VHH binders against F-box protein At2g23160. Designs and how they scored, part 14

Target 1, 307 residues: F-box protein At2g23160, of Arabidopsis thaliana (Mouse-ear cress) (q1ks79)
Amino acid sequence: MNSSSPISIDLIAEILSRVPSKSVARFRCVSKPWASMIRRPYFTELFLTRSSPKPCILFATVADGVWSFFSLPQYPYEKSSSASVAASAKFHVKFPPNNMRIGHNSDRRYFSYGYTSGLIYLYGDSSDDRSVICNPYTGEYAILPYLQRYRKTYSFLVFEPIEKQFKILFMAYLSGDRDHKILTVGTGNMKWRTIRCSLRYEIVSEGVSINGVLYYLGETSAWDNKDYDLKYDYAIVCFDIRSEKFIFFEIERFCRLINYKGKLAVIYFEDDVNYQSCLYRKKNYVEPDAINKLNVWVLEDVEKQEW
Short names: E, the ipSAE of ESMFold2; O, the ipSAE of OpenDDE; V2, 0.75 times the mean of E and O plus 0.25 times the DockQ between their complexes.

## First folded at step 4 (VHH)

Design s37 (framework vhh_7qbe_3; at its last look DockQ between E and O 0.02; V2 from the best seeds 0.00; counts 0 for: pae E 14.4 > 2, unsure alone 64.2 < 65, grease 30.2 > 24.2, SAP .78 > .668, placed apart)
Fold by ESMFold2, look of step 7:
Structure s37 (fold): chain B 307 residues (1-307), chain A 118 residues (1-118)
Amino acid sequence: as target 1 above (307 residues)
Amino acid sequence: QLQLVESGGGLVQAGGSLRLSCTASGFTYSMGWFRQGPGKEREFVASISGSGDSTYYADSVKGRFTISRDNAKNTLYLQMNSLKSEDTAVYYCAKPTWSYLGTYFDYWGKGTRVTVSS
């Protein structure tokens, strides 16, 4: 028995049952027993979907671009065996349908996915791949309007909490020649709109949405940002989802962004990741260096940039 | 656009030594050396932490190459001793970037050629 996969789900469920409502968490797990049975690498993506009265965990198994979605009821006050957790998992849907192709690549520059407020966004890396928004519980979906991807690009699925609107922010590679795009997901004819961001950077983190603001990390040293007197090589970019406006503030080091109790928290290690470990991406999974000294900073006021 | 400038390559006899240099802005982060031999894929050579306290080497160069840095001069070095014909390659310095999904290396310069005679 491989205890790390099924027992880890039980442990994750117990730990995450204490996470505040509306938190979204993703985990990538390699299940050794499942991987040994499959010709291609097998990844398990877990999404935590919470409601105050009845929290649950949404997760997916992904192989060759095929997503299988499941949910798991929460039992935070009882410890369950791995067999009990597996028996309680409810299958919802396999996506995409047989007549549609969605590519898959673990490199986010060539394949993007996201989850917000009950919807999954999948963006493929070629013209044969479909970009879609789908409901992981029902399999209902909408094919997104075509948008050509040229090179390093990133997409974010975001939810505007006041007007209850989903949007997809597509950040084109910032060579100075490509406009960024945004799409409001709705019941009508969806159309990509052009959006401007004056700061130039490479996106180097996942996005975190908190209270109607999308946060992500930009690496600014590769571009001439003459309009700004930048002191550091990184900036936290803040995108107000309702107004569709960008602001930023500089940060000294590479970091990870998380939602901590409704506030943005920044996590970094004093030493860099072991570079020998990062080369294992070609053969093995990359694991951060857990022995490094860890620092955590929580943003108290976005506009004043108080930590 | 970040400017990474490698230098110090050249022709050397097997068993000889060379020192490579790389200048860049923003040396508070880790840096690394990569190489690409004729008809081969680019491969990792060595890396050094931002503070300089931690170094890592590919097995093929361990004990022969030494990576170092001078943060006051924004300069990265690779001391290459006991060179072999297999060390013939274009050598690149790189600034790594980390994401939630793992770490990858960028290339920003044109590299410096090292040729080791058999």
Scores: ipSAE 0.000, ipTM 0.209, lowest interface PAE 14.4, mean pLDDT 64
Fold by OpenDDE, look of step 7:
Structure s37 (fold): chain B 307 residues (1-307), chain A 118 residues (1-118)
Amino acid sequence: as target 1 above (307 residues)
Amino acid sequence: QLQLVESGGGLVQAGGSLRLSCTASGFTYSMGWFRQGPGKEREFVASISGSGDSTYYADSVKGRFTISRDNAKNTLYLQMNSLKSEDTAVYYCAKPTWSYLGTYFDYWGKGTRVTVSS
């Protein structure tokens, strides 16, 4: 009776860390030791590390308020025909479930969504709509506490890497006495907390999260009587996710924000068409001092504002 | 909805001064003043950025009017000096906003009347 040496629990963990999450859930039922192992923070970390999503592109289609999530593997890009790439798309899940209503609006003013660290945040456009955070691969979700909002609002799903928690930052728009709000996503009684900010900018970019700091481009405007148009001031808004504090860096022009090797970088082309001018259906504005140069600035120190 | 409430209007003699206020609770975005005189169209007077760093004035009021704000008090101000009969109007507080969808003047106050007597 060759007592097949039981596979070590560590090896089992290693194997399970490489299987789909759905399978892991099933394996909880195999044995009490396996269930215990799978519940350990170590396994979660291992699984997340190993499940480091093969560089895949997650995309979604929305029809009648229902989201369909798909993924495409980025590698190996076999030179396969565009048709073959489409065929390789993997459907994951439709969201929300039939018993749930989440509002969707094509107008960004009335609907917010975000993706961070594998989770999707969906914020509806009406008081009857529920805000949720969900896993687009599994369909698991959490309903968020209700927050009254004005029609023009922005929210960011962010991840704090040290405490390993998700937060939702709600940016109040011209809505009465409402301040910014923040929610820590957890298993307990989630509550919106008020965050005070001395300055407010209109959000004119998507957020970029880098090492626990959220960055986005903000804009303020003033009427220019000379041109009978609005002039704009810009700032990079920095939100430290852990401390929940804002820092503002004034910048002279519209720019693109990117993560460059773990640092914030701003990119602008001096001869770029003024995006704002385009929006107002005005003649393309080029900076008078444009020298046809691509500029890249890297933020070296957030606190010192050193570029 | 954002409510804008203007105050400080009244009767003033030519050459006099007046200070208008606009309360916009919880609002720190760009703000502006407009005015509408009798039989005239509403016209731009002054604007200020959210931070207060940028200000713009109509040519007709430049050097005489000063726009300012106190974000802690959620209040916009218009200091009007050297007032002229031509400055007689209802003055309105407004919030100009730019978005990807266009430029809006989203909110207007009810206005405060300024009358400059000769």
Scores: ipSAE 0.015, ipTM 0.309, lowest interface PAE 7.7, mean pLDDT 78
Fold by ESMFold2-Fast, scan of step 4:
Structure s37 (fold): chain B 307 residues (1-307), chain A 118 residues (1-118)
Amino acid sequence: as target 1 above (307 residues)
Amino acid sequence: QLQLVESGGGLVQAGGSLRLSCTASGFTYSMGWFRQGPGKEREFVASISGSGDSTYYADSVKGRFTISRDNAKNTLYLQMNSLKSEDTAVYYCAKPTWSYLGTYFDYWGKGTRVTVSS
């Protein structure tokens, strides 16, 4: 059975042509996100999977709180007609996010997403929303224990490959708080635990997980970090998933973080593009096409902070 | 030790029924059935939670197949009704080693062959 779910076929074709075959990527930055998503009956999320024996693009469509998951072969992929692209999509499962708030036609709510090692993590940005992790192929899911959350939250789903555990790191930064919550996903009675990072910052990037370490960009300029004598306004925060400890290193300016062939890479933009606007979909939104020049550095050793 | 042993496969006529069994030693969490047809990738068929309260099915088998378990006997079942030629495959019983969500069914049985003839 071929999928017939509504999707922007031209957008999917464009993204597929620009996404490298050996990267894990998730796209939620769109040129006109707020107005179009409020008015459209659906929107699309794209995930590039490497865990399958044959690489594919996994994508989801969402309409009225119902999630539908599909796959497309990544290679060989030829730039075809929109009908051919839609016809090649393989439907996997439909999944409603149980106990997560779904807005009425005039009061729609958005959910944040994470994709790691075959699981999709869904969480709301409201303290009233619950969090869910699901397997998009089987539809099997787990509703996570309730955590009292504050306004303005950040969360990451991570996989620890040695002990084969999923963990969820949950942060809330209202006053530069250093306390974070963590949950180990498992078959027993799951409980949130508190962990502390001594550095104070605002999370301004998506997370990138490589070899058991979660990387994300923190903006430190708004908080008191006198004890660290910081030279720059940004730091790459490195969370060791197994030991649950934080280290960080300063970075000269705003950058994007990517997984480049199994190593952390940073991308600087010469035209001073604020990628944060894309991630948070706020005023002064900077479209991805405004990036005019790209420079890439690859991190060779996180402990030595070598590039 | 955990050991997965599938049984119940065989030759069956189109429109017929067949019941597969998978016996495991020790405690089990979520379990599932997968299949691999000739020239195809291994694909998901059905899964069931550890308690048996939640079941999930591939769209191609909904309404025709029923997954169930007997925890007292450490046995997983797949009841297959209204069989089609497209159901011809080797069927595998699977258990996740570290997650009950069925994300990585990385402990597999050896499989049981089902052939549907017309």
Scores: ipSAE 0.007, ipTM 0.348, lowest interface PAE 8.7, mean pLDDT 64
ESMFold2 (binder alone), look of step 7: mean pLDDT 78; pTM 0.784

Design s38 (from b12, 19 letters changed; framework vhh_7z1x_3)
Fold by ESMFold2-Fast, scan of step 4:
Structure s38 (fold): chain B 307 residues (1-307), chain A 121 residues (1-121)
Amino acid sequence: as target 1 above (307 residues)
Amino acid sequence: QVQLVETGGGLVQPGGSLRLSCTASGFTFSSYSMSWVRQAPGKGLEWLSYISGSGDSTSYADSVKGRFTISRDNAKNTLYLQMNSLQPDDTAVYFCAKPTWSYLGTAFDIWGQGTQVTVSS
C-alpha cells in the first residue's frame, strides 16, 4: 500500500517492535486543561472527548533520525480503549521523506516540535538542522528558509484564525536580545523578518495559543529592563499573531499557563521548592503531585488583566 | 543519559502472578510521575497505570483495575507493577514510561526494551 493507506494493528505493532531499544514513542493530544487532566484517571480518553471538530492523537516514532507520524482513531465512546491504544493507527507521513535526514542522533533534545491547527513543525537546536513544517494528513511538507540561530533558542508555530495565516516565531535566549525573527508561511517567497519586543526575558514555560494570541511566561530578573518600572521577576508575554505586537503583564511568582475553555488560565503552586527544582534540575516541567495544593485563576480580559 | 530498565517478566500460568521492576537512572526519579504501558502481539500500545512522583496518586486502566498494583521506591529509583490473576490476553511486552508535558500536550517517553510477559497454559 501507499503512505495514505491505513496501517493494520498487526503491522504497527511489528514496526514498533523493530524500533531501536532507545526508541522514543509519543502520543500527542489536542489542547485540554492540565489540572482537569491530572484529576482524571484516563488522561488520553477524557482529553480526546473534549477536543474540538477534528480530534486526534498524533503518535510519533523516531529511528535513525527519521520521524514517522501516525494518528489514532477517536470515537465518542463512554469507554474509549481504542483512543488509549495505538490500535488501527493510521500512517500519515515519514519525515524526512526519501533519503533526507534531520540528523544522526535519535535523542529528542536535538529536536523540538510544535503542532498548530493541523500542521507539525520540526526544528533543531543545532545550526545545521533543517526546519520543516508538514501536514500529517496529506503528506505535504515545506522546508523553511535557513536561519542562523543561537544555541538554546525558542521557536513557535502559530496560527492566526481570521486571515488563516501560519507564522513561525524565533526568539533569542542567551543575549537577552529584543530582536526576534518571524516568517509568514505561504506559497512561493518566504522570508524572515525582524520584529522587536522591548521587554527582555528568558522563556520559562510552554506556549499557549488562544484565539490568535500566543501566551508564555518570561523571567525578567536576569536582564536589564530599567526602562520599565518592574515590580516582580515574571511576566506573562502576549504576542498578537495578526499585528505581530507584544504586550505583557507582570505576575507575582512563577506559574503555569493553560487553555481553560478558550481562556488563559494560570496555576500557582504552594510548594516553592518544587518550582526551584523544576527550574534548576528539570527545565520547564512540573510534576502532577506538585499541584496537590494549588490556586487557579482564569483570565477574562488580557488588556484589563481581569481574572 | 536517561535510562529505564524493565525486568521481572517471564512465563506464567493463567491465574498466576508476576512483579515487574523498572530501574531508572540519569534523572531525578522522585520528581517525575511514571506509567506502565504494554504492547500485545499484533496490537498497539496500551496504557495501564500511573503513579505520581510522590506516590500519593495512582490510576489504572479498566482492563487491569483490581488485578494490578503500581508502586515506587524513590530511595531505590525503582518503579514496580504487581500483576495478579494473570490472563492469556495479558501476554505482552511491558514498558515503564516517563510522561512529559510538551507544547503539544501530554506524551509518554519509552526508553527501554521492555520485559516480555507470556501467560500460557
Scores: ipSAE 0.000, ipTM 0.129, lowest interface PAE 16.9, mean pLDDT 61

Design t02 (from z10 with Y31S L100Y F104W S105R; framework vhh_7z1x_3)
Fold by ESMFold2-Fast, scan of step 4:
Structure t02 (fold): chain B 307 residues (1-307), chain A 118 residues (1-118)
Amino acid sequence: as target 1 above (307 residues)
Amino acid sequence: QVQLVETGGGLVQPGGSLRLSCTASGFTFSSYAMNWVRQAPGKGLEWLSGISGSGGDTSYADSVKGRFTISRDNAKNTLYLQMNSLQPDDTAVYFCAKSYTGYWRDYWGQGTQVTVSS
């Protein structure tokens, strides 16, 4: 039993309801400001599934290096207190099991994760950590083939809906090349393969997967992209999961990417924001004035860049 | 505290071979994955190969796969790169690199120059 103050599930559900989505969404919340948690790394991860006729919130608490997974039924017109809502949470499983270590560092604040189509992808921040996929309801898991990491990395669990394949896309910061790694999960010969993107960028957003395409924001201004005659400092990079091909389109300024009713949408802040402070507010604290200053644009056609 | 020292570079003819060594100190060598990275004149850093702490898993960039072999001797705290079938494009400064946890800091050595030329 790990001692921790519970987060308000009602508040998180209210925030999620303001941006409806037909795909899986995740949120990372902390019970206290990030700066004060450096000695006590407790936080709550939230996952929302919308494919069920009985929608539920899947959430996890992380304490002392252990992830505990819970589900909560969501009733849109329920007017109960957050305490009664939290009391309705159903425990499913904890990971890792007591007899397993998944890395050198037991501080789970530095783990990267993804959730797609019922599976959670857990990824260590150490070059020697193994990556794991798990079913948060059953506790079933698979340890993935080792991939060498020598620098900070970005990784995405994605689902290809036609062949019904899970893939993991892996991008190393300052890899020195346009090459990225990909793995198809569940094959007998699981091997990391190299894929190439002609555009040079640094990833500056979370990934959003919609109907077999992974979207993320790339910062291009620090890189040599002379062949493209770029006007802006940012591009939305679109990875077709089935063909494993990249396309991109420019965007005027930093933005957040969301799935809005099965379509890619961008959120711009009216105020001048920098990447780091924006991420801290979204993951560690919800800033009410920032919410009130949001502009939401929905992309109607990716290839035509129509909004 | 962390120190990496690369040796074994030099001038070699096209088609030749070299073996690079990296001696590590200041950390528990067998507990960390190790890497070889290079930088050619006027170009960016290129990752070449990695090896797990135990030596059980290895990986290679496509540009060197089948020509280079990474290995380690944990008793000697030493990392190796056997380079065969060297070509002029392999001319670069070669670095030994260790990954660090926390803010993803990398510890790199001073490098050793490899020149492939007639």
Scores: ipSAE 0.000, ipTM 0.197, lowest interface PAE 12.4, mean pLDDT 64

Design t03 (from z10 with Y31S L100W; framework vhh_7z1x_3; at its last look DockQ between E and O 0.01; V2 from the best seeds 0.00; counts 0 for: pae E 19.7 > 2, placed apart)
Fold by ESMFold2-Fast, scan of step 4:
Structure t03 (fold): chain B 307 residues (1-307), chain A 118 residues (1-118)
Amino acid sequence: as target 1 above (307 residues)
Amino acid sequence: QVQLVETGGGLVQPGGSLRLSCTASGFTFSSYAMNWVRQAPGKGLEWLSGISGSGGDTSYADSVKGRFTISRDNAKNTLYLQMNSLQPDDTAVYFCAKSWTGYFSDYWGQGTQVTVSS
């Protein structure tokens, strides 16, 4: 083991002790000291898996574009030391093989990630970055068809459970555009297709996929939506993965979306404009010490918008 | 419909070599990438190597890079894995696999046993 491995393992153990069982399929939590650590040559990404009655945490370390995937039991040993955590860690695979690097290393920017139905989706935010899906357990992978992106975009890996298809959704490169790109992963000639959402918004949350529907939060106030007579500045956008159609419903304020026992739940934070701005700019990040008050609501019926 | 049959496994001493073959039928062989995947005793599946349908692109897991060579003969519908400098930890069942997309497998053969022991 190199000198940086014990420090990252200790951090993983600390994070695992804070994660409730069965609550999150993918997790990345960043405090300001932890964020400074991530900007170093080695950083860690966590994924919660449901491969058995005893779920595990999948985590990855990254150095020079090479990803190393490990798993840990969801419930670590009592009095866990870095040695005990290291002893329980199961190494799976390194990716990419063959000296191929993923993403653009020169500015040490964040990579965007997704975990859906056993696959990890990796993409960078620059036009020079490649998009890849991989199996973190076997090392199998596919490089996706290149989509020229002029600026940072949002992208989601989603799984359609009836036809058993994976799809990649890329939102417009400029905020507020109605035209988006979608790719169905499969054999033969994969081609990016254009799909349209009539609502204009800026994406301000990570995506949550539940029962064949992708949910994310859109900020609408900066965009012309005169046809909809909107009361609030936010909407939860619902993308039906199978039909590739969008619906939405308004939400009173900025919120975080989570999967709670197979249902969409929203978490409202105290009205701190600076804190809310920080949250959405740090996609998939939470600043625990910045949250003084929160309210949680569970959506019981999406079509009826019942809470 | 899809059938993959591996041959060439067996007992070999550390430092030795083996060549595995896989005969494919039931699909247009040259239109699909092919993979070699192994499973060591008590462990999960490990992807080792992939080759594009034309043979113009190959990829290897770090564990076998420089020791194993993947190749194909599209006229014979046959995939090969040349294994050199074999180590005891290469002991596994070796599977030939058809790719669904990229180097993700959708069909596997029954496997051939490779045992590296003195």
Scores: ipSAE 0.542, ipTM 0.867, lowest interface PAE 1.6, mean pLDDT 69
Fold by ESMFold2, look of step 5:
Structure t03 (fold): chain B 307 residues (1-307), chain A 118 residues (1-118)
Amino acid sequence: as target 1 above (307 residues)
Amino acid sequence: QVQLVETGGGLVQPGGSLRLSCTASGFTFSSYAMNWVRQAPGKGLEWLSGISGSGGDTSYADSVKGRFTISRDNAKNTLYLQMNSLQPDDTAVYFCAKSWTGYFSDYWGQGTQVTVSS
């Protein structure tokens, strides 16, 4: 008979499907913190000094709004099937510990998560404009200050490595001036601040944070951006985490973004020519053709936009 | 079933005021952010204002900032929009919306007509 409380495997498949294994080596960022919550100065330094000693995959499963966090070695001696991966996982903690529930939503515009420097950010499938930052190894958490929510949003947890600050960027769906919010975490006076991005777009990718810059893909076709004389329907948006400044550069077609050895890489699948095709495939679990060609470009200089 | 019913529209002179109301049912009103949007003749939908579930935080589009005030009464399940200094280009159908966006809407009402003319 089936288990009364089966662990959901769909988040494991989601994590593993973000970097295809057929043409490009998988790239995963993990950390192994021993630490306390982010609001302490000791907390920040501990995460930075120990983020890379041993590569591991951190992942979660969700059942009825309750998260279970696991880790496993990134480089096992022999690769196993997805079923044996779950069996070899090291359990850490079940979160949240109270009556709070944080549901998963397959539409990333209604659910956001992030992992940076040993902390997890969750913005759940709920009507409340509350978000959570937690330590997945201990279950300690903080509920962040209220943020007004009245439409679809994307949220990013980012870490500024020079000033050693965590920030949360709240990016409104169908971006416009004063629609975006940013929070500096761990200061005694945490309040959401409004920031502006003059380029208008729909956010159509996950974010990738590399060396103090957050990158994501915007689809600009839904807005009139006359002042920018755009030639294509897509732009890679670059957010400098310390200065809180946006810049962008155009890109010809829909693509995926990854961190490749500390540099931004862009991945094209020949059968993913636009955002709607990608959305359909994810919603209906349609896999790309096995012989589909993969193209990879690496950004060498973000200031000069050299590839 | 979620229902949103807008009232309070009508004809006003330029410079006049109106107070719109939106009565909500079929969901826990205090748990959701609410919005006002409008659609002028021949135009797309324009987001005007939003308010948190608790009512503690508000936001406004530049086109209405300083003239419109959003509020809510969670005991009465009612959302309000106080509209002052109305001008002819404010003529539109006004909708209250639960988490509405330009691509997707969870729920919105049938709307109430506001006409500003001499």
Scores: ipSAE 0.000, ipTM 0.114, lowest interface PAE 19.7, mean pLDDT 63
Fold by OpenDDE, look of step 5:
Structure t03 (fold): chain B 307 residues (1-307), chain A 118 residues (1-118)
Amino acid sequence: as target 1 above (307 residues)
Amino acid sequence: QVQLVETGGGLVQPGGSLRLSCTASGFTFSSYAMNWVRQAPGKGLEWLSGISGSGGDTSYADSVKGRFTISRDNAKNTLYLQMNSLQPDDTAVYFCAKSWTGYFSDYWGQGTQVTVSS
C-alpha cells in the first residue's frame, strides 16, 4: 500500500529546511524517502540558505555621543492579512561603554563612521580622537592605535574575505603626496603600516567594497600626477585589500559607485559634467530633468577594465 | 558544533587570584586565536586578552595588563586565564571566545562568574 503521502517531497524539503540541524538529523530516520532527500545536495543548499541568519536591518540612534544599536528583521511576518504587526526593534547595545569617550561631533564634517561586514568603524577628523571598531550586536570593540592626522583625511574599514581580516585604510591629506597608512585588525599589537599610492587625488566618494576590493572615486585634476598621463579628471581607485595594491581606472565623468550583484557599477547622468554640478543639484534639491538619461555601467573584468 | 565551556570562576577576596579554564570542542582549536572577554553588571562586553592559535602571540587590554595572563594548551583544547591581584571592579561574567577576526569573536561560552568581594 504505497501510502502516497499527500505532502510532496519538495514541500517536505522546505519544511525540514527550516528546522534545526539536530532535528534534520533525526528526520533522516523517519523514512527512506526522507533520508534520501536530506542527502541530496539540493537539500543541503536549501538548508544552508534557510539557516542563514535572517537579514536584519541595523539602525542606530545617537544621543550625546552615545550610540544605541537596534535591529529589525527584514522579513518579520509572512504576508499574512491586515494586522499591522508592529515589528519591535531589538535593542543590542549602547556604545561606547561607560568610562569611554569617543569623540563625537554632530557635524558630519568632523565625525564619520563606516560599516562593513557587521562592524562599525567610528572615527573623528580631529587629531585627538581615537578611532574605534565595534560590533554593534555584541558591543565588542577595539581601539585603534593613535594616528596623527593632518587636515581632512579619509578612512575606510574594509574586510578581506579570504583571510577573514578587517583592515583600516587611512588616506592622508593630499592623497599620493603623503604616506597613507593601513592597519590590520587582529590579535596582538596593531601597528599602522605605511602604504604608498602613486596617484594623487582627492577622494570624492564613499567607498564600496566588493569581493575583497575597495572602490572609490578620486578627482585627479587638482594634482600634479607627473607619472601618469591622465586623460580625464577622475579615476576609480581600486584597492585590493589582500595585496594592498592600488589600481586605477580613468573615468571621464563624475559618477556614483555601487555594488550591483557583486560587481562594481557606475551610475551617472548624461548631463552631469562634473562633481560640482552634482553637488549643486543635491544642495538645491534640483530634480533631474526628464531629459536626463541615467547610465549604468557594470565592470565585468577588473583586470581587463572591461565594462 | 562549536562548544566552549568555562570553569574556575568563584568568589575571591580583593588581591586574590583565580585561574579560569575554557575547554573547546567542535573546531580545530589550534587553528584559531582565542579571546577572553567579560561582562560586568550593567556594562558591555569588554575584551581582556587574546592569544594566537599557536600561543606565540598574546595581547592584553590595558585594564588587565600585568595582572592577567592568557595561555593555552592545544593538546588539551584548553584556554586559560590566570588572574592575579583581583579587584572589585573585576567582578563580571567571564567568557571564553573563539576568534573570528582578531579581537572580534564568533562564538562564546556560557561564561563563568567571578566575584571579587571583601
Scores: ipSAE 0.367, ipTM 0.700, lowest interface PAE 1.5, mean pLDDT 83
ESMFold2 (binder alone), look of step 5: mean pLDDT 84; pTM 0.849

